VHH binders against p91247. Designs and how they scored, part 29

Target 1, 277 residues: p91247
Amino acid sequence: MAVDMIVEPKWVVQNFGNIRILDASWTFKPKADVAEYKAKYYNKFGVGMNELKNPEYLAEHINGAAHFNFDIAYYPSEDERFTLYTPEEFSSYVKRLGVFNGDHLVIYGRGKDGGMAAASRAYWTFRYYGYTTVSVLNGGIEAFKLAQGVVQSDSKAEGIRCKDAIHFPIGEVCAAKGFKKKTDCDQAFAAKGIKVGDTVVISCGIGLSASAICLAAARSGIVAKLYNGGVHELAYKAPQHLNMRVTLLLHAITVLRCTYIHFTFLYAIVIKIERIV
Short names: E, the ipSAE of ESMFold2; O, the ipSAE of OpenDDE; V2, 0.75 times the mean of E and O plus 0.25 times the DockQ between their complexes.

## First folded at step 8 (VHH; framework vhh_rezetamig_d1)

Design u3 (at its last look DockQ between E and O 0.03; V2 from the best seeds 0.00; counts 0 for: pae O 13.0 > 2, placed apart)
Fold by OpenDDE, look of step 8:
Structure u3 (fold): chain B 277 residues (1-277), chain A 128 residues (1-128)
Amino acid sequence: as target 1 above (277 residues)
Amino acid sequence: QLQLQESGPGLVKPSETLSLTCTVSGGSISSGSYYWGWIRQPPGKGLEWIGHIYYSGDTYYNPSLENRVTISVDTSKNQFSLKLSSVTAADTAVYYCAAYSGFVITYEDLLQSGYDYRGQGTLVTVSS
């Protein structure tokens, strides 16, 4: 059954009993130690679900929603914060969330931009693993609450600029209440010279903002690849699109395992390429 | 399950307009779930993306064909159509209508495996 990529709160309310809702809320934190995580949590989803709790989710979430926890759904590697499990492993996790085949997943986030970055990341992930009936709740939990008569609040941050790339702020496609209208997003992409037919990759720090932008792009008919590894993957696969300073910095951070140095990106970089290798 | 079926003339004269219709069943074109697109495969050549339309009516075309291509939707009939003007022998191909989510890496990848659904195709021959 065909589903909309982005669904509005009113729709979710109307279809509440017929969907499986996932909370994709995630708060930025330093990347976990790779070795430690591997030892404690890798493919040990039960353990992770017990020990890696999200206070925001616990404090408040949509009724019946399971927490699609980025700290569990992915695992850290040397070059990626959100490394993808095998399909089998991921399926094991998803089953633990009470998701069954055929479920219409509705994923939401919270906070800045209505949580669209996180929600979109989760959306992307499920699509990656072949789930076809997946939607993002526009505006996240705050919008959902508002649809029931409740109010929200959020704040902003800044990131590093890259050379020879189109800087695309998430704010171009998202606002406080979620995704902007498709038409607005279309204009935003056009204004940046991004058009249908372009072969583009989208990357950001850790893949969140880029995910939102990718989803918006998809809605606008723009074919794009998300670099799951974020700027690190960009540095590895397309260093020519980064200035040397940024590249060196990223490498230094990687080599030094500086888990505490994190760049927050409120924008994605869009790179036009002839062919994605 | 979504099903797509191409229909239209199999023979078109040079300089005329190729016109095809895709009938969609098992789902609504008015859904924002898919882009509704056309692709073609000339004999002995690879697939070529022609363009697609979104439920909103927004169209996106292959730049190489943009000036000759028109894609439209008829939501009342749950159909979308392709018009290709000023056809030549080079436009001889099997034409497919397809639906895809747009979450693909490249158009090449889309052409290979990115479609969620695709019709059986219809051969259109451009000949005098």
Scores: ipSAE 0.000, ipTM 0.213, lowest interface PAE 13.0, mean pLDDT 83
Fold by ESMFold2, look of step 8:
Structure u3 (fold): chain B 277 residues (1-277), chain A 128 residues (1-128)
Amino acid sequence: as target 1 above (277 residues)
Amino acid sequence: QLQLQESGPGLVKPSETLSLTCTVSGGSISSGSYYWGWIRQPPGKGLEWIGHIYYSGDTYYNPSLENRVTISVDTSKNQFSLKLSSVTAADTAVYYCAAYSGFVITYEDLLQSGYDYRGQGTLVTVSS
């Protein structure tokens, strides 16, 4: 079938489930050493896809788009930066991107020219190999977003995966004469599912209860991090750490502060954190 | 529109570290729209690309300088910086900070027309 060489953002939004989208993002960098590239990456597309990441693609791309990475789709040679693979080798690469014969491919770029230069190079590469059901998205990811198209991020938030919020009253670790003895505090943390070696973030509205609980946790061998700024500062300063569980926590803390202002001094919110593997 | 301004000492002694800061106004480094770079022009010579950084921390350096150069970004201050260690008289140049977002393949195209924005430049002299 014949397809348009250039497609408009609204058309792409409307046909989202019927097309295969490729991000052609690439940034200037010196040509890789030819011998080193040949040893590490030449015709080793899986290795290249694992090691040759593009920060623009990871930060934001059209939802579901695979990255047609110029550092992988081509190889450097003595006279050329982007030397073409054989058709068989190229086919092996694009199959890893989920490109099947007969798909309507839509290629886009980004930047000051609407990404048209990068997308056009990728377009003509597919044409060179005989793949003709291919189009370029006019205006790139910027125009797509203006047409209310959906984008995603594959950047690993170097954030901490949050567990359900844990309500922790100060009375679990303090008595009238000061801190409870270590064994009592150890039991209080364990009763809340917090073990030696766990990492926790401890917060309350003004930090008074959280500070005391943080000291008790440190004595019990728990890696405790105090969030002095409260819920609002966490949401403002580190939005990349927010997820549904943290969002629910922020709402719960807001309700607790509005409804139970007096109780702010009586307990803190503890978030148990596990590393995302 | 973006405005870029270099700042730092104009005189650096041999063997010390050249340190410059670029302050960005009219836009945010953390928007992800640009790579943030440094270029220089020694007196009477052509432009030379030093390197650039994405706000994520990913860096790319000119191989001839890579052992001596560090580029960093501080998104909270909307600034990025250059440190060039072990300087000699050959490092005397006008230094420019710059931003780019386009598809550029060659050094020549990058230096001549690839930047979206460039600062006015600051002369750094290396002498005792």
Scores: ipSAE 0.459, ipTM 0.798, lowest interface PAE 2.9, mean pLDDT 78
ESMFold2 (binder alone), look of step 8: mean pLDDT 81; pTM 0.828

Design u4 (at its last look DockQ between E and O 0.04; V2 from the best seeds 0.00; counts 0 for: pae E 20.5 > 2, placed apart)
Fold by ESMFold2, look of step 8:
Structure u4 (fold): chain B 277 residues (1-277), chain A 128 residues (1-128)
Amino acid sequence: as target 1 above (277 residues)
Amino acid sequence: QLQLQESGPGLVKPSETLSLTCTVSGGSISSGSYYWGWIRQPPGKGLEWIGHIYYSGSTYYNPSLENRVTISVDTSKNQFSLKLSSVTAADTAVYYCAAYSGWVITYEDLLQSGYDYRGQGTLVTVSS
């Protein structure tokens, strides 16, 4: 259960599918007006995440990293720029970043000091709240890139949870003579919470169940995308323009495939693509 | 700037194997910076993604073509290749090689200009 305080870029690359990465980048700016911040953003994490964006994070961040934004994670008070929320309030914020109990967090920053000051502040904050499975990436995003790590741009901070995956047996859309009638398949998708016009990503260990389910979904008016790849191979090949939401979905699919690979012959994992905050 | 150039026969007989090579200049295939792919456009129709290969050697193919497609790389010549077996007249198209650095899950991403570089294209006609 105990993790190293500091991890090296090579280790992060090798463990990419098993960790949750946070970008702790903060761009210097004057302290916000305390009254204005309190009225607009205090304990309103969704609003803050929508309005208080960091251009450096948006331009480039480690693939799959959510932004632990100091302008959101803390609030300004008369005495301090970065005043701590209650544990309950802080927990609400970090869950929006996709951080849940049991995750190994790796926090990084950027800049000439390798982002170590900002990452260390964030590390201490998690420790203060009792979250101890947390590490700092030595040398930040710059060192990560030198170790052939993959970065992305134009992403938003979103979380994807394993429990949002839908177990979908092939027998829901197939019978002995082939595909069931369209109306039966429509009902099977609806029973799983998948409706006409939804976009889904479908995966299985062998690919046969997922392919059949993709065809049935298309017939039912569902936009289905088949995923067969490993996330860390693609993470090294897509240094620009990676979509964090797609990356997080593919990471979740990779984890689910590793967890359920012996049983994927009879079912596929379906993830409905929708906004998750 | 990265440049891609297709080469190969412009005429292929039915049931034979279509074979094309893409020569890459201005960058290295083994750098890991790009996915190396093939797309085609049949006469009067939209673009169709054929498949791609990653620097790791992983290949992904359009399911409709999967049993007929092989994509390979020759790093010593900085080239990657397409083989499409058992061709018919339906395989007549302009074939393009492409490099893309973005994450590509489906061929719909390529229809939205999801590639970074594309070759000039080469017409391959399947005819008796």
Scores: ipSAE 0.000, ipTM 0.101, lowest interface PAE 20.5, mean pLDDT 73
Fold by OpenDDE, look of step 8:
Structure u4 (fold): chain B 277 residues (1-277), chain A 128 residues (1-128)
Amino acid sequence: as target 1 above (277 residues)
Amino acid sequence: QLQLQESGPGLVKPSETLSLTCTVSGGSISSGSYYWGWIRQPPGKGLEWIGHIYYSGSTYYNPSLENRVTISVDTSKNQFSLKLSSVTAADTAVYYCAAYSGWVITYEDLLQSGYDYRGQGTLVTVSS
């Protein structure tokens, strides 16, 4: 059964008993040590769920919502912040969240852009694993609460520019309350020369902003491939679209495990390609 | 450019069901681009939101009309329809079908902001 990709807070309230709500709230933190994580948490979801708590989720979340915790749902690797588990492993985690086959998942976030980056990342992930009835709650928990009226402020950050790539700020498709109107998003895409029929890949630092943009694109009928590995994957798969400066920075980031640079990726890189590889 | 056109009887008897169809051209209902909605304007009154439907079949109704309203979509015909049961004189209005792509907290805000596209409207009179 087809579901809306993006659902409004009122709809969620009206359908509260018929959906499975997931909190995808995630706060940026340094990437965990790969070896340590592997030892402690890899495919040990029970341990992760017990030890890797999210204070924001604990402080406040939609009633009945399970926390789809990015620190558990993914694992760090050398090249990726959010490496995907096997379908079997992921299924094990999802089951622990109380998700059953056939559930209509409604995923929300919080904070900047209404949490659309995180929510969209989760959306993308579930879609990746073949879940078909998945929606994003527009505006996140704040909008959900405001279905009686709250305003959120966002900070602007500058990211690394890539050569021969379309820089697409998340702010073009998201605002404080969540996703902008589809027409506004359409205009934003058009302004960047992105149109229906184009074959594009979208990448960002760690895949969050790119996920939001991908979802917006999908809503607009633009088919895009998300590089899960973010800019690292971009560097690997499409180095020609990165200038030397960016390449060096990425190497430096990799070597220094400097996560601070990832804070600046409030935009995605959109690359038009002939074939999706 | 998306075009919407209302069609249906202009006269309905009290207690009967008002039925209207909106034919969409210049775009596909199945594209997921818009919420497909109905609004009305009674004589001498402001616009009133009736409800929306998404191509997936998800419906959103004005609570004041929810028990009497059914909106449906026929993607094969690129149409969506309104049924309003148990009509009274109070249901006399110009009815508009419309398309909206935005996010709204309140439907009053929606009415204020307007729809992305709207039909020319059709007068439906409830009279014996």
Scores: ipSAE 0.016, ipTM 0.269, lowest interface PAE 7.9, mean pLDDT 83
ESMFold2 (binder alone), look of step 8: mean pLDDT 81; pTM 0.828

Design u5 (at its last look DockQ between E and O 0.01; V2 from the best seeds 0.00; counts 0 for: pae E 12.0 > 2, SAP .669 > .668, placed apart)
Fold by OpenDDE, look of step 8:
Structure u5 (fold): chain B 277 residues (1-277), chain A 128 residues (1-128)
Amino acid sequence: as target 1 above (277 residues)
Amino acid sequence: QLQLQESGPGLVKPSETLSLTCTVSGGSISSGSYYWGWIRQPPGKGLEWIGHIYYSGSTYYNPSLENRVTISVDTSKNQFSLKLSSVTAADTAVYYCAAYSGFVFTYEDLLQSGYDYRGQGTLVTVSS
């Protein structure tokens, strides 16, 4: 059965016993050393679940929710912050979260924009692996609590710009309390010249904001492909959309190992394509 | 062409609140095209990112300054403002308002070209 991509808190409360809830809360942290992570945690989900705890989740989460921890669900690589496991490996992790085949997954986040970036990233991930009954809780845990849901216990900035791409702020589709109304999102897309029938690629720094925008786009009937590798993948697959300055900066970042990717990429780039590659 | 201009007092006493306003011309803050931010450069030091705001009111601050910083936007005046409370000598700097789009990365020693538009800057000195 087709489920709504975005569900409201009241609906979640009403259907609390018939869904599997996942907390996708994630706090920004520096990228782990690739070699160290590989040695300690790669495909060692039991170890990860024991050692890589999220203080926010532990302090408070929706009753019965398992933590879909980005520090475990993905692994760092040289090119990506959140590299995807094989389907078999991912399935092993998902099983440990108490998810069974046929479950209706409801994923939520917290904090800025109601946690929609993280929740949408998780949504995208499950869809990528073939899960069909997945929804995002609009507004995250904060909205859930307001609906009387039950819960239990820097820096020099440099902007990277893409040419011949639509810069799309997450704020166009999300507000403090979650996703904006579909109609508002529709208008936002239209204002940027993105229409139903277009095929677009959406990318951001590490894939979070882009995920939210992708989900909103999908809700609006826009076919969107997410670049999981963010700007790095964009640089590899579509270098023509990056200016030379950005290319140089990316190289510099790689050389200097200063991969402090600003976690709150407020902008994603949207590229219209004829064919999804 | 978008133009940004900082305004406010150039002298602030210790423990007081630094207040600056950025006036935007040549474009609307409400267009949704940019994040509107503040950066500063202390004497002899590199640029430091303070924070930014979207026209909708969504803010993001440098964690090191988060407790002291408030950025606001007035779309009717096409302005956005910075308030920095409890200032010390360490807050003496040239302050810039800026607009940017796209991705933002953090660098220790990279070029100062991360913004699409930036004001001329205004020196704010914290002194008794």
Scores: ipSAE 0.005, ipTM 0.267, lowest interface PAE 10.4, mean pLDDT 82
Fold by ESMFold2, look of step 8:
Structure u5 (fold): chain B 277 residues (1-277), chain A 128 residues (1-128)
Amino acid sequence: as target 1 above (277 residues)
Amino acid sequence: QLQLQESGPGLVKPSETLSLTCTVSGGSISSGSYYWGWIRQPPGKGLEWIGHIYYSGSTYYNPSLENRVTISVDTSKNQFSLKLSSVTAADTAVYYCAAYSGFVFTYEDLLQSGYDYRGQGTLVTVSS
C-alpha cells in the first residue's frame, strides 16, 4: 500500500515501533580521491561503517535510527561524486542498517532547514532502487525533538541493533483486576518473541502502559529499560526505593488504564535489543 | 540575523602562520544550526574553499591545504578561527568566514551560493 511521501513528527512519534528510521545527515566536504576510495571502501560497507563516522549522528540522533551515510551509500567516480551502486550492492548496505523488504522507512536530516535536501536525496535513492514504502520526516530531527520525540547519543551505536519494533498492549500483562499471573505474562512476552534474559527498551509514547509493562517484564526476568522520566522511571530504576504511596499510585493508574482498555487500547513500544559481541 | 566579522593581522611575513578569527553575533555557534567555514579569493583568481568546522569540533579541510590548515571553534567566545602555517605570497587573498546550513552537492555550489551568511572579508597580504 502507498505511504505518504512526507510524514509529520507527531505521526512518527505515534508510529515509532512500526517504522524503520534513517538519519541522512551529511555535511559538505571535498570529493574523496577515487582510487583511494576504491581501494579502501568501495563495496566494503563494514569497513566504511567503522571508519567513516558522522560526528553529528554520533552526538545525537532519533532513538533507534541508523545512519544512511552518503560517504558509504554511494561511491565517488571520475564523473560523479555520489555514484549509485548496483541494486544488489545497495541492498547489502541497507540490510546492515536494519532495512528489510516491507519496512516502512522514514528518512530525516538535520539543520536550519530540517535537512530536507539530504533527506530528499536519500528518499529518491530508495525510490530509484524500487523501494516505495519510504517517507521523509518533515522538519528533521529539530522538529522531531520539538514534538517531544526521543533522541539518543552513542559512540558505539553500531553495536546495538533493533531487530523488530514490538507493539505491546497493556492488556497482555494486565486484566481488569490488576496484573495477570507471572506465568501468563511470561507466555505473553514469549508470544511477542521476548525471552527471559533479553534486553528491551520500552517507550512511554502511549500513556502509562510502559511502566506497567516494565514491572511485568522485570518479574518475568527480562531486562527492561524505560526512557521516559517521572515517578514510574524512578520505580523502574530503583525498585527497592519505592514507598507505599508510589506503589499505590502505580497500581491505581494500572487498574484505571486496564479498566478502559477496550475504549482506548493502551500500548507501549517495545524494542528488543541484541548486543553484537 | 547572524553577523560574521573577520579579524586578524592584514600583513603576515613569509613562513609565518596566518591567523584569523571570525566573531559571530546574532546567534550561537553551539546551536548546531550551522557549519562554520573559511573561503578565500587570491587577487585575480576564483574563490577557494579552505575548510569548515561543526561546533562539536569536527573539521573538514580542502585536501590541497590540509597539512597547513587548522580550523577551531571557541563556543564560549562565540568565535571560530583559521590558522594557515608556512605562508607564501600565494596565500595573499581576501579571506571570508561563512556559515552554511543547507546541504550542497558540489564545491562550486558551496562557493557560489551555498552559504547563508558571509563576512565582508579581510585582505591578508603575505610580504616581507
Scores: ipSAE 0.000, ipTM 0.331, lowest interface PAE 12.0, mean pLDDT 73
ESMFold2 (binder alone), look of step 8: mean pLDDT 82; pTM 0.843

Design u6 (at its last look DockQ between E and O 0.02; V2 from the best seeds 0.00; counts 0 for: pae O 13.2 > 2, placed apart)
Fold by ESMFold2, look of step 8:
Structure u6 (fold): chain B 277 residues (1-277), chain A 128 residues (1-128)
Amino acid sequence: as target 1 above (277 residues)
Amino acid sequence: QLQLQESGPGLVKPSETLSLTCTVSGGSISSGSYYWGWIRQPPGKGLEWIGHIYYSGSTYYNPSLENRVTISVDTSKNQFSLKLSSVTAADTAVYYCAAYSGFVITWEDLLQSGYDYRGQGTLVTVSS
């Protein structure tokens, strides 16, 4: 169904695990030579993502946000700086950013006027291609950081420490032919200190390992919640009293994940949720 | 808030290198909030964007000047600088340092109203 065109920072914090976030940061630079761009980068999104870096995004971005880079998402032509790709080509690009059908996208910018101009242009680009479950974060990363400061000052939900994060390889629950038998998975969870009835949040960079571990945990009677690193979201019915608390926990996991950028997608971070008094 | 002040020689001989420094006060270059740029106004002409730098070292230059321009940053001194080599009389201008953030598509838009802060300007004359 329909989503709001503009969402507030408080709402984004509260819904952090249920949305896909794109950083639309771009700053003025001379238009690239059309022929040179065509030879090097046109429809070569992997090459562009590797070589065309934005220093502001690299320095700081909302954790889990992929960069919707205007120097990649569009191509320069003689008539304009930001010429639209075909729908098929554009779809190929945004899938590399972890955007899939049915995701609720939230796009933000930065700087003067809260980055609304860049975010709005990206928003209308998605609308042009028929992707309508898209919103702009009001006030950009600056407003989001202020909302995080407010959430951090209410830090009782932050009782989970980095040293308590459990490194959980997918091989603990999967073998070459699929999931290990339930009793093997039960033992793997127990060996990590995760018991039947525990509630855990499971995350990794692209969500593949976390998804598999989440399914295995559910089979083992563990209440598992998947934090999507921009690839997958788990359909999960959370108790009403946990909605704000789960959002704050997922934010903390996003911060912790930045310290593990060297890990492959074969590992997940599992955080055991214990009641914080 | 931020204050930007240009400093450097007001007179430069032809063929030599023009060097200017911008000292930033009231904020930190390393905060990552701004691009740090240089703009000039030659006598009888409009403003011309020279280039800018992000504190991490990434630079962008006006294509008409890029073969002669170097912009650098020293975060420990909270300063950034301009070097323009092989100057001629055409490089005589008032030089401004500037800070800006946000989404600006063209340098014409930047020059009109796209920067957040600008220095007072310093006249540099290229003369024998």
Scores: ipSAE 0.248, ipTM 0.690, lowest interface PAE 5.0, mean pLDDT 75
Fold by OpenDDE, look of step 8:
Structure u6 (fold): chain B 277 residues (1-277), chain A 128 residues (1-128)
Amino acid sequence: as target 1 above (277 residues)
Amino acid sequence: QLQLQESGPGLVKPSETLSLTCTVSGGSISSGSYYWGWIRQPPGKGLEWIGHIYYSGSTYYNPSLENRVTISVDTSKNQFSLKLSSVTAADTAVYYCAAYSGFVITWEDLLQSGYDYRGQGTLVTVSS
């Protein structure tokens, strides 16, 4: 059965026993060393789950929720902050979270924009791996608490310029308490010249804001593809949308193995394309 | 085309607060297209990133200055401001306001060519 992409807190409370809840809370931090991570945590989910704890999740989370930890669910690479595991590897992790086939997953976040960026990225990830019954809790844990849900306890980098792209702030589709109404989102897309029937690619620094916008777009019936690799993937697949200077800088950074910190993006770029690459 | 202009006192006494305002013209701060940042260049030294703000009020500061820096935005005036408290001679510099996209590169690269727009700069001298 088709499930709603975005569910409200009241619905979650009413269906609490029939869903599997995942906390996708993640706090921004510098990308881990690729080699070190590979040695310690890559496909070693048990070790990761023991050593890579999230203080916010531990302090408070929705009752019974497992932590879908971005520091474990993905791995850092030279080109991506959140590189995707193989389906088999990912399945191994998901099983450790107590997720079974057929579960209706409800994913939530916290903090800015109700945690919709993180929740939406997790949503996108599960959909990527073929999970079909996945929803995002609108407004995150804060909204859930307001709905009387039960909770329990257990840097030198900056922006790159893009050209010929639509700058789309996450604030157009999200507010402090989660996703805006579909109608508001529809209007926001329309205001930027994005409409049903368009094929668009959405990208940001590390894929969080872009994920939220992608989910909103999907809800509005807009076909959108997320570039998981963010600006790096954009540089590879659509270099025409980056100026030469930025392209060179990205290459230089890669070649020199410069450590850079991905900032939390407050907007994504939307690119209209005829064919998704 | 966006234009940025710094304004504020060019002389500040030690221990006082440095205050600057950047006035943006040719576009709206509320467009969501840019971070609005401050950078500075001390005499004989390289450029240093201070911090930035988004139109929503979200801020990010250089960790070395975080405890002394406050950046604010006034969308109604199409301005954003810098406050640097407890200044010393080390804070003497040409201060620039800048606008740049949110994709992340090294600060060194950004400071050289990564910003989309930058003001002409204003010299602030800390002296008794």
Scores: ipSAE 0.000, ipTM 0.268, lowest interface PAE 13.2, mean pLDDT 82
ESMFold2 (binder alone), look of step 8: mean pLDDT 82; pTM 0.837

